# VH-VL binders against q9umr5: the designs that were tried, part 292

Target 1, 268 residues: q9umr5
Amino acid sequence: SYKPVIVVHGLFDSSYSFRHLLEYINETHPGTVVTVLDLFDGRESLRPLWEQVQGFREAVVPIMAKAPQGVHLICYSQGGLVCRALLSVMDDHNVDSFISLSSPQMGQYGDTDYLKWLFPTSMRSNLYRICYSPWGQEFSICNYWHDPHHDDLYLNASSFLALINGERDHPNATVWRKNFLRVGHLVLIGGPDDGVITPWQSSFFGFYDANETVLEMEEQLVYLRDSFGLKTLLARGAIVRCPMAGISHTAWHSNRTLYETCIEPWLS
Short names: E, the ipSAE of ESMFold2; O, the ipSAE of OpenDDE; V2, 0.75 times the mean of E and O plus 0.25 times the DockQ between their complexes.

## First folded at step 13 (VH-VL)

Design wc5 (framework fv_dargistotug; at its last look DockQ between E and O 0.80; V2 from the best seeds 0.00; counts 0 for: pae E 5.5 > 2)
Fold by ESMFold2, look of step 13:
Formats: C-alpha cells, sequence, structure tokens
Structure wc5 (fold): chain C 268 residues (1-268), chain A 122 residues (1-122), chain B 106 residues (1-106)
C-alpha cells in the first residue's frame, strides 16, 4: 500500500490546479489517499507565510496521526517554502518524501509586474524598499523576496526566508535543523524554462551573488555552514535533484513525463 | 520535570561586577534557547536577550549591548548573566526563562527561574 | 519596537466575578500574543499563548481572544488564587511586555 500524499499549492493557486497530478497518482498508485489542502487559495495566498504555515500545520496533524508509517509532501512554488517551514517547526512530523516542485527555496528576484496593483514600484531593483518594511512583510511574496544587491537589508528585515534558511540566527535554529533532518528524502524539481522562479536555480537552493552570478547549492553559505541540514542530507544521499527543461511555471503539476520521471518514484 | 534554579541575591556597590547563574534540569539543555528578563522594583518586565545554548552565541536587546554578557557551561546545564560596571539603575530582579515553542513566533517562555535580586547601592 | 498598552492598569473585583483585561498593540501582531500571571515575589507564569491557546495545567476559567491589535484575557469566575498582576507579551518580533494589570480584592 502507498503512503498518503499531501499537496500544498502556490501563489494565487487553489486545489483545482492539481487535478491532473491527482489523475496521474490515481492511475499509477491506485488506492493512495491524496489530500490537496484547500487553504489560503487565490488572494489568500498573499497572507504572511507564517500564518499559512500555522494553518497548514493544523490541517496536516490529523492526516499524519492517521498514517503512522509516514506521509509524502508535494509542494508547488510558494508552497514549497510553506512545507519546508513545516518540516522545521514540527517535532512530530513523519514525512518521508518532501517533493519541492519548482519552489523558490533560496528566494525570488524576478519581475513582479503582475503585482503592480499591489506594488506600484514593481521593478525588481526597487521592490526591496517595499518588501523590507514591516508593511511589506505582511505579504507572502515579500517573505521570500531576496534582493542580492541589498543582502544586508534582506538579512535584517526578512521575517521568514532568512529564518528558515538559517541566514539569521534565532532561538529555535537548533531544533528546526533537528526536525528538518528527520525527512527521508528531499526531492528538488525545477528547470531553466520555468519563466517565473528567478533564478530558476533557487528551486535547487542556488542563488545570485552580488554580481548576479548564480552560486549552486554547494557554494551557498547555508550549505557550507550546514545551517539547517542541507550538507548532512546530501552526505546521507537523501537529496534528489531532478531538473527538467521545457516546462513553464504553470505546467509542473500537469506534465506526465515530469510526474513519471521526478515524482512517481518517490511516492512509495 | 523542568526546573530552572538561579543563584542567590546579591548586594553590590556601583562599579562592581556580578554573575548570576541559572541551572537547568529535567530537559536537554542545548535544545532550548535561554532568555534573560529583568524587572526593576515596582516595574514591569523587560526582555534583555537570549543565548543559543547549542552554539553559545548571544543576542542582546537594544540597550543591553555593552555591560551585559550571556554565557554558558553546558557541562553543568547552566546559563550565566554577567553585569559589569554596575550602576544603581541595574537594581532589579533578573530572571532566566526558557523558550518553549519550536514554532514561529519564538518567544513563548514556559519555564522561569525563581529570579535573582541584584541590589546596587552606594 | 511594538508597544503594548494594557487596560485597566488596576482592577478591583470580588471572588466569583467575571474579569476582562485588554491589551492593545501599536501595530498589528496577528495572533502572536501571550498572557502571564505574576504573584508578588514570584516569577511570571505562562497562561495563554497564540492569543487563545491555554497552557497545560492552567484552569479552564482562563481564556484569551483577539487578533490584530486588540486582545482580551478573561477570567470567567475569579478565584482567591487569581489575585495577581497580569502581563501581555507580544511575540511578533523581539518580545515586549505590557505594563501590567493588577487584579485586587474588592
Amino acid sequence: as target 1 above (268 residues)
Amino acid sequence: QVQLVQSGSELKKPGASVKVSCKASGYTFTDYAMNWVRQAPGQGLEWMGWINTDTGNPTYAQGFTGRFVFSLDTSVSTAYLQISSLKAEDTAVYYCARNFKFEYPFYTFDYWGQGTLVTVSS
Amino acid sequence: DIQLTQSPSFLSASVGDRVTITCRASQGIRSYLAWYQQKPGKAPKLLIYDASTLQSGVPSRFSGSGSGTEFTLTISSLQPEDFATYYCQQLNSYPTFGGGTKVEIK
């Protein structure tokens, strides 16, 4: 029998977006209990990520309790950050596979013209003035906004990403690392043709330096310091990297080849 | 059962130094951050900062970045607060308090030491 | 810094009364608020965290509510051991405490 699967959606998203993924799971792993969490959908996905983490935590507790053998997480885009925070804050999680589906794990530094109605200065070079303020941190995209040209502001102002990455110390850093390390596998999925996640290597814990040169995961300070357990996980063989070209941001959960190659093997 | 036991009261003159201890028992000391909170006579509570009990790295609240030093001896599960160049306005009860919650927000203090009165009088 | 204003600063009440204490924040803090009880000469004791979650071992006559900028601690039927000073504490950033509300015998 197959472990239950919990699905967490992304920005401006809802449970309907995953109908094809559900079909693929049903066809290849019949009998799998799949729950797509219908929380913080649409514009509610702009709420502060810590509020989203709390709400999703409350929803997953009974599911995990009913599955003592473990569960799998499939977490898309912004949802991958929610799930990683969940793995850190729950000392009682029983997640085997955490499948991060094109998530901005090291942050986002992309064009936000689609948010111009909320952020009048939507050019990426200027958004730090809004995001690194108390008002800006009330919006989820600012919780993981990572301007490589204002890294000191990011480190001081981020209420979410800098904390879960261990880039800024906090009272729970040791226990969050301990909790995160209880995951069985970390499956990282993304690709160069995503078009939204910027740099796309953020899905693999890569990110820009101050010159906008992408440093890969193994070159990041958070990896080198093992601040939340990436180096330990890689040494255990628990990190799976599954890059795939030719997939746009909205297509990751509706591409059968991607599912069969990168997701299906980890849903046992 | 979790317990935090602090050292006894101190009477000091201005310019002296004091070191308050907070010995923890009943839990894994390095899993929980230790906070220091002061309460001047007849006044409310004031957070002074915290120390990472695994790494030993302190974080000080604004106004406590000079004469106040947090330290540890993990071999005896003990946190310390040292105050140098004591001033009359340092007269207060000093509490250690354990971070309970593993979730954001961080600053839920579920267990407190009994408090140590430090009196600074010329 | 987030300022917390408690009201009233002083409350006189009888055993059996329903007591309500409020805490107002200078900016929104969502549900990130805790309540503590402190008796003279003793350390504070955690009563409620996350605005409304009752700490283990705390009597059910205590309850908390609120979000955003306004929060309330309620004691449904005041008992002799409840005469104390009550502090709110915000958890949204580095912690700050309210000025306290002293509950005394009427």
Scores: ipSAE 0.245, ipTM 0.679, lowest interface PAE 5.5, mean pLDDT 90
Fold by OpenDDE, look of step 13:
Structure wc5 (fold): chain C 268 residues (1-268), chain A 122 residues (1-122), chain B 106 residues (1-106)
Amino acid sequence: as target 1 above (268 residues)
Amino acid sequence: QVQLVQSGSELKKPGASVKVSCKASGYTFTDYAMNWVRQAPGQGLEWMGWINTDTGNPTYAQGFTGRFVFSLDTSVSTAYLQISSLKAEDTAVYYCARNFKFEYPFYTFDYWGQGTLVTVSS
Amino acid sequence: DIQLTQSPSFLSASVGDRVTITCRASQGIRSYLAWYQQKPGKAPKLLIYDASTLQSGVPSRFSGSGSGTEFTLTISSLQPEDFATYYCQQLNSYPTFGGGTKVEIK
C-alpha cells in the first residue's frame, strides 16, 4: 500500500485548490489516503507562521501516528515554509518525502502584483520598514521577507525565516537541524515562469546577494555552514531539484505534467 | 533522569572573581541550550542570558555584559558562569536552567540547578 | 523591554481555597507565557507553558489561561504544598519575569 499523503496549502488558499492533485494521486496511486489540511484558509493564512506551524502540527501528529511506515508531505507556496519549520520542531516525525511545491524557501523579495495589494503604499525596497518591525512580524508574509539590502535588519528582526535557517543563533538550532535531517527526501519544485516567488530560485534555496545577483543553494551561507542540514542532505543524495518552465504560481498543484514529472515519483 | 547540579556557595570580597559550575546529566548536553538566571535576596528572577551548548556561543541579556562570562566544558557536560570585578549588588543566587524543547518561542525552562549563592561582602 | 505585572503581590489563603493570580504584560505577547512555582530555598519549577499547557507531572488543580496582555494562573483547590511564590514569564522577546506572587497560609 501507498504511504499517506498530507497536503498543506499556501497563502490565501484552501483545500479546494488541490482537487486536481487529489484526482491525480487517486488515479495513479489508488488507495492512497490523502489529507488536505484545511487550516488557516484565506485571510487566516496571514497569521504568524509559528502559529500556523503549531496548528498544522496538531493536525499532522495523529496522521503520522496512524502511519508508522511514514508519510509524504506536499506543501505549496507559503505552506512549504510552514512544513520545513514543522519538520524542524518535530523530533519524532516520520516524513519520507517532503515535497516543497514552489515555496519561497529562502524568502521573498518580490515586487509583484500578488503582494502589492497587501502593501499598496510600500515599494519592495521599503517594505523592510514594515516587515522588520514588531507589528510587521505579526503577518506571515513578513515572516519570510528577506531584504538583501538590509541583512542586519533581517537577521535581527526576522522571527521565522532567519530562525529556521539557522542564520540567527537560537536555543533550538542544533535540535532543529537534527529533526529536519530525519526526512528521507527533500523534493524542491519551482520554475522561472512562476511570477510570484521572487526570485524564483528561492524555491531551490537560491537567493539574492547584496547586488541582487542570484546565487544558487551551494553558494548560500546556510548551505556552507550547514546551518539546518542542506549540505548534509545534498551529500547523502536526499535533495531532488525539479525545475519546470511554463507554469504560473497558481498552477503548480493542478498541472498534470508537473505532477507526473516532479511529484508522483516520490509518492511510493 | 535529568539533573543539573551546581557548585557550592561562594563568599567573595568586592573586586574578586567567582566561577559557578553547572553539571548536566541524564540527557544529551549539546541538544539543549543552557540559561542563567539570577535572584537577589528577597527579589524576583532575572534572566542573564544563554549559551549554545553545541557551539559555545553565548548571548548576554542587557545589564550582564562585560563582567559576566558563559563558558562550557562539553567533555563533562558542564556550563560555567564567571563573574569578575564582583560588587555587593552581585550578591544573589545564580541558577542554571535548561531550555525546554519547543517550537517557538524559546527560553522556557523545564529543569533547573539547585542554585549557587554568591555573597559579596567586604 | 516587556514588563510583567503580577497581582496580587501577596495572597493569604486556606487549604481548599480557589486561588487566582494575574499577570499583565505591557504589550501583547500572544500566548508566549509560562508560570513557575518557587519554594523557599529551592529553584523555580515549571508549571505552565504556552499560557495554558500543563507541564508533565504538575497536578491538574493548576491551570493557566489568557492571551495578549492578561493571563491568569488558577489553583482550583489549594493544597498544603502549594504555598509558595509564583512567577509569570514572557517569551515574546528575551524572557522577563513578573515580580512574583507569594501565596501564604491564612
Scores: ipSAE 0.899, ipTM 0.941, lowest interface PAE 0.5, mean pLDDT 96
ESMFold2 (binder alone), look of step 13: mean pLDDT 91; pTM 0.933

Design wc6 (framework fv_dargistotug; at its last fold request DockQ between E and O 0.89; V2 from the best seeds 0.00; counts 0 for: pae E 3.6 > 2)
Fold by OpenDDE, fold request of step 14:
Structure wc6 (fold): chain C 268 residues (1-268), chain A 122 residues (1-122), chain B 106 residues (1-106)
Amino acid sequence: as target 1 above (268 residues)
Amino acid sequence: QVQLVQSGSELKKPGASVKVSCKASGYTFTDYAMNWVRQAPGQGLEWMGWINTDTGNPTYAQGFTGRFVFSLDTSVSTAYLQISSLKAEDTAVYYCARNHKLEYPFYTFDYWGQGTLVTVSS
Amino acid sequence: DIQLTQSPSFLSASVGDRVTITCRASQGIRSYLAWYQQKPGKAPKLLIYDASTLQSGVPSRFSGSGSGTEFTLTISSLQPEDFATYYCQQLNSYPTFGGGTKVEIK
């Protein structure tokens, strides 16, 4: 039998957004138990990410307990960060494939409709003033806002991304790395035509330097220092990168070609 | 069983140095951060900082920089607190305390040493 | 630094009494609050974390509530072994403790 699949949605999403993905999984892997977690939907997805991590943990623990053979995670957009944090805090998870579906794994720094809606009077270049405040960190988007021009503020004020990345030392950095490394495979999916994830390479742990030049994963300090296990995962062949052009952000979970190429191989 | 056992009471003169030890057992030492907490006689609790038991990197709270040094000997699962240039105001019970749960936020303490009284008197 | 103010500093009670201790934060700290019990000559003992979660092994007569800036520790029925000093601790940033509340026998 196929391992259960757990789906974690992104910002402002609901379970309905994944109806096509469910159909594809059912067609190609009949009998698969797929659970789309219906938590923190809509505006509630703006809640602090650590709060979301706790809620999702409560939901996945029973599923994992009933699946001793392991489970697969498909985590979309913001959900990819939630899942990475989840796998970091769980010392007993049994995740085989962690599929990060167009997630800002290395953070977000770009003007999007989501940001304009939340901060209508703020420009990208000035959002650091809000996001790196105690008030700003109460919003999920600010939890992974990564301003390359204000790295000091990011490192000191980011209460989520900087911590799960191990960029700022914290009491659980070592054990989080240990827990995350329990994953069988890390499947990174994204593409240049996403239009929301900025830069799109963030889905592959690439990101801007101080000059807004995009550096690849292997050039990042988190990789070089192996702060949360990327270098170790790559060395043992556990990282899969699946870039695809021509897919907008809201189509990653509904594109059949993408599913067959980047998702399906890791569900068997 | 998880245990934190600290070194015995110390009596020092002003200007001297003291080194308090905290030996951990019953768990993987490097998986949990170690904290230090001070309590002056008849006073409340004051967090001094923590040390990463894997990397040895210390973080000191405000007011505990300079004369206070956290260190480790991982081979014997032991954390150390060294205080130099002791002052009368340093008279207190010093506790080591293990970091608690794996989730954010940090700095809840589930296991404590029995405390080490350091008395600074001329 | 975040300041925690406990109230009262001292309270006298009898066995069987319902006891409530308050902890107020100088700023919002979400639910990032813990409670400790300390007896004379002993190390503090963790009672409650995340404002309301009971630590394993702690009697159910202890409970915590609150969020934001105001928190309470409640002992539903005071037992002889509960006479001690109680401290709240905030975890929103680097931890700080309240001044303590000493629960004495009436």
Scores: ipSAE 0.893, ipTM 0.937, lowest interface PAE 0.5, mean pLDDT 95
Fold by ESMFold2, look of step 13:
Structure wc6 (fold): chain C 268 residues (1-268), chain A 122 residues (1-122), chain B 106 residues (1-106)
Amino acid sequence: as target 1 above (268 residues)
Amino acid sequence: QVQLVQSGSELKKPGASVKVSCKASGYTFTDYAMNWVRQAPGQGLEWMGWINTDTGNPTYAQGFTGRFVFSLDTSVSTAYLQISSLKAEDTAVYYCARNHKLEYPFYTFDYWGQGTLVTVSS
Amino acid sequence: DIQLTQSPSFLSASVGDRVTITCRASQGIRSYLAWYQQKPGKAPKLLIYDASTLQSGVPSRFSGSGSGTEFTLTISSLQPEDFATYYCQQLNSYPTFGGGTKVEIK
């Protein structure tokens, strides 16, 4: 039978958003146990990402324990960062496929006008003033905010992304890399028409340099130094890149062609 | 089981140096950082910093950046604290400690050495 | 850096008493606070982390609460082995410790 699937949602999201994905899995992989975690829904998704990681970890432990043959993770948007942290902090995880569904894996540098009620400025060029402060780091959005023009502030202030990327040293960096490397496959999904993830190549571990030119994964220092295991994973054939054009940010989990092409093959 | 075993007590004169050892067992030494904590007689606990046991790179707390040096011998799973130009105020118990918690924040110390008393007197 | 103030510095109590120790932070530290017990001549022992999570092997009579700037450690029924010094430690940044609370036999 099929390995259980665990689904982790994104910012301002809830478990109900994945109803179409559940239908696709049920049709193609009947009998698969699928759990869509209903933690940190809606505005609770703004809680610091480390608090979310702790809560999601507690929820996945019994699921993984009941499935010694392994599980799969499908993690959408902000949820993909939660899941990547889980793979690092769980020394006993048994994840086969980690499916990262349009997640800002190298960070986000897009306009936040929709959050002006929370932040005094919505312009991306100014958000570093808020996000790289102790108050800003209390919000999940700021935990992966990555301003390419203030890299020094990012490296010092980030309480989440700079740590899980191995960009700032910390006491657990070596064991986090070791744990992350126990994943069977890393499946990266995203595309140019997403409209939210900025740059969209963040979903593939690409990101801006200081001139806002996108450097691809293999050009990133975190890859070249293998700081959390990307180079090792690629060398052993464990990274799958599945870009798809024509999909907006909210449609990744409700597009059947995307499911059949990028997700279905990895739900063994 | 995780165990940290430190070297024995030291009696030193001002101006001398001392090297405290902390031998780890029961886990992969290079997977976890080693921390150093000081406790002067009758006083509280004072974090001195940590050393990355994989890279050898130390981080020192404020006030410990001069005469205090962290080092390693990974072949014997041992961390060292060296204190040079000893002063009477360096009289303390020195503990090594390991982070147990894997998630952030990191500095929960579940495993401690038994402590090494360094006494500096004329 | 973040200063931690424990109160009281000393506490006299009898076996069976309910004991409460407070720790105040100079700035908000969310729930990033740990409590340690130290007996004379011994290394500190972790009791509680993340403000309220009991470390494995620690008796259930110990509990922690609080967030932000105010935290408490409670011992619901003091036992003879609980006479010790208790330290809080913040983890929001590089760690700092409180000054300690010595719990003595009354």
Scores: ipSAE 0.548, ipTM 0.792, lowest interface PAE 2.3, mean pLDDT 91
ESMFold2 (binder alone), look of step 13: mean pLDDT 91; pTM 0.934
OpenDDE, look of step 13: ipSAE 0.875; ipTM 0.927
ESMFold2, fold request of step 14: ipSAE 0.337, 0.406, 0.380; ipTM 0.737, 0.750, 0.748
ESMFold2 (binder alone), fold request of step 14: mean pLDDT 90, 91, 91; pTM 0.921, 0.929, 0.933
OpenDDE, fold request of step 14: ipSAE 0.891, 0.879; ipTM 0.935, 0.927

Design wc7 (framework fv_dargistotug; at its last look DockQ between E and O 0.72; V2 from the best seeds 0.00; counts 0 for: pae E 3.1 > 2)
Fold by OpenDDE, look of step 13:
Structure wc7 (fold): chain C 268 residues (1-268), chain A 122 residues (1-122), chain B 106 residues (1-106)
Amino acid sequence: as target 1 above (268 residues)
Amino acid sequence: QVQLVQSGSELKKPGASVKVSCKASGYTFTDYAMHWVRQAPGQGLEWMGWINTDTGNPTYAQGFTGRFVFSLDTSVSTAYLQISSLKAEDTAVYYCARNHRLDYPWYTFDYWGQGTLVTVSS
Amino acid sequence: DIQLTQSPSFLSASVGDRVTITCRASQGIRSYLAWYQQKPGKAPKLLIYDASTLQSGVPSRFSGSGSGTEFTLTISSLQPEDFATYYCQQLNSYPTFGGGTKVEIK
């Protein structure tokens, strides 16, 4: 039998968005128990990410307990960060495949309409003034805002991304790394035509340097220092990169070709 | 079982230095950060900071910079607190405390040493 | 820094009594609140974390509740071994402790 699949949605999303994915899984892997977690839907997805991590943890623990052979996680957009944090804080998770579906894994520094409506009076270059305040950190988007021009502020004020990345030291950094390394495979999915994740390489742990040049995962300090296990995972062949062009952000979970190419192979 | 055993009480004069040890056992020492907490006689608890037992990186609370130094000897699963230029105000019981592993990166303490009384008197 | 105010500072009670201790935070700290018990000459002992989660090995007569700025530690039926000083601690930021509540025998 197939391992259960747990799905975590993204910003302003809900379980309904994954109806096509459910159909694809049912067709290709009949009998798979798929649970799309309907937590923090809609505007509630703006809640602090640590709060979300706690909520989702409570939901996945009983599912994992009923699946001693392991489970798969499919985590979309913002959900990918929630899942990574989840796997970092859980010392007893049994996740076989962690599928990060177009997630800003290395953060967001976009100037897109998708984000502008949330901060209509702030330009990308000035959002740090809001996001790196205590007030700003109460919003999920700010929890993974990664301003390459204000690294000091990011490192000191980011209450989520900088911590799960191990960029800022914290008492659980070592254990979180150990926990995350329990994952069987890290499947990174994203693409250049996403239009929301900025830069799109963030889905592959690439990101801007101080000159807004995109560096790849292997050039990142978090990789070089193996601060949360990326270098170790790569070394043991546990990282899968599946880039795909021609897919907009809101279509990653409903594209059949994407499913067959990047998701289905890891649901066994 | 998890245990933190601290060194014995100390009597020092002002200006002297003291080094308190905290030996851990019953768990993987480098998996858990170690905190230091001070308690003056008849007073409450005051968090001093923590040290990363894996990297050796210390973090000091406000008011505990300069004269206070956290260090490690991982080969014997021991954390140290050194206080230099001791003052009468440093008279207190000093506790080492293990970080409680939680699903967020903040601080609480699940196991404590028995405490070390440091008395600074002329 | 976040200030924690415990009330009362002193509490006299008898064995079997229901005891309630309050901890108020100067600002919202969600559920990032822990409770410790300390007996004379001994180190603090963790009782409750995340406002309401009982630490392993702690008797069920202890319970915690609250969120935001007001928290409560309850001992449903005070036992002889429960006479001690209790501290709340917030971990929303750098750790700070309340002033303590000494539970004394009446």
Scores: ipSAE 0.707, ipTM 0.866, lowest interface PAE 0.7, mean pLDDT 94
Fold by ESMFold2, look of step 13:
Structure wc7 (fold): chain C 268 residues (1-268), chain A 122 residues (1-122), chain B 106 residues (1-106)
Amino acid sequence: as target 1 above (268 residues)
Amino acid sequence: QVQLVQSGSELKKPGASVKVSCKASGYTFTDYAMHWVRQAPGQGLEWMGWINTDTGNPTYAQGFTGRFVFSLDTSVSTAYLQISSLKAEDTAVYYCARNHRLDYPWYTFDYWGQGTLVTVSS
Amino acid sequence: DIQLTQSPSFLSASVGDRVTITCRASQGIRSYLAWYQQKPGKAPKLLIYDASTLQSGVPSRFSGSGSGTEFTLTISSLQPEDFATYYCQQLNSYPTFGGGTKVEIK
């Protein structure tokens, strides 16, 4: 029957946020075992992303072991970065569909209420001073902060995003690429009315150049160099892009039309 | 079983060159980065840098960006350290060490070669 | 460059004693510290990574603790084969090693 589904939440979030998604899955795929991981809730979602990856890895191992036929991941916002790191670090993952719900896959360069709460005197133009320091890298938001005007600082200071994107070489780069390439499908979901992910095309591996012109995935160096496997996946037909307008950041997991169009087909 | 077997001791004169080999067995060579570590006689350990064994791209620690060259022959699962323009201060045991494949961080070394003593004297 | 200071530089203890070695970092390194054992004429051997995680095949009498700037390696009951020099290594940035602690059996 249906493969188990593992759900990973985003920043300042918790497992309760996905009650509507669970309802939709139950209606269309009855009998599916769905686990919404209840880790790093609320303020704990600000912990370093590598710490979160370690905790989520421990939680998914027994689920994957019980499902040798494979599992699906649905990962929302910051959770999509956690999940992509899991695909890289786990030699034995058996993920078929990785469904990325409005995740800042190429990073974030936008002001949010969360940034104002955490760093009250900061704006996107000056946050690099905090985020590209060892102290700043202790916060999850800074782990994927990507200032296109300070790319040299980003490449040097990022302890997470530059590594999982293969923008900076590291001793595990070859194995991480091999592991990531074992995913069956990469389903990218997002849209122009999200209001939080900036640029919203980050959910599709697009991002700003130094002039704040958005380059799409196929124009990114990480794609062209195939540094973690995007070009290989696209050539296999394994990347699905499902943009949808009219959905705000907090509504992706509670919109039935989005579920039916972008998620449901991939929950085999 | 994982093994790293290094070439034998070298006795060199100042100004000469030396090439230390490190042959790996018991694992997929290109899946693990290789590090080089120096230990001068009676002294502690000093990290020299690493080489990406899949791409051949080296990264050198700050004090090792001139006369020290890391290279590979992946067909025989071997890493090399070449030191040119040898000086007396280069007298040391040189170790190769395999990167411990942890999630993050990854600069631990789970297997080491036996070491190669390079002696530079007139 | 993150400097690591080990203390003591040298100690002598009896078989069965509890031995504690400390490693202090010049700045915070979270739990990103490893411990190595080096016997005379041999290569170092990894004992502990992530401050407290025992490497496979290492006896359970070895343990590690600490975070931030202060770390310890403990041998709960010293054995004759534990005569060695012990090094800490930080991995919060490009690696650096402590100066070592030589442990001798008296």
Scores: ipSAE 0.476, ipTM 0.781, lowest interface PAE 3.1, mean pLDDT 91
ESMFold2 (binder alone), look of step 13: mean pLDDT 91; pTM 0.927

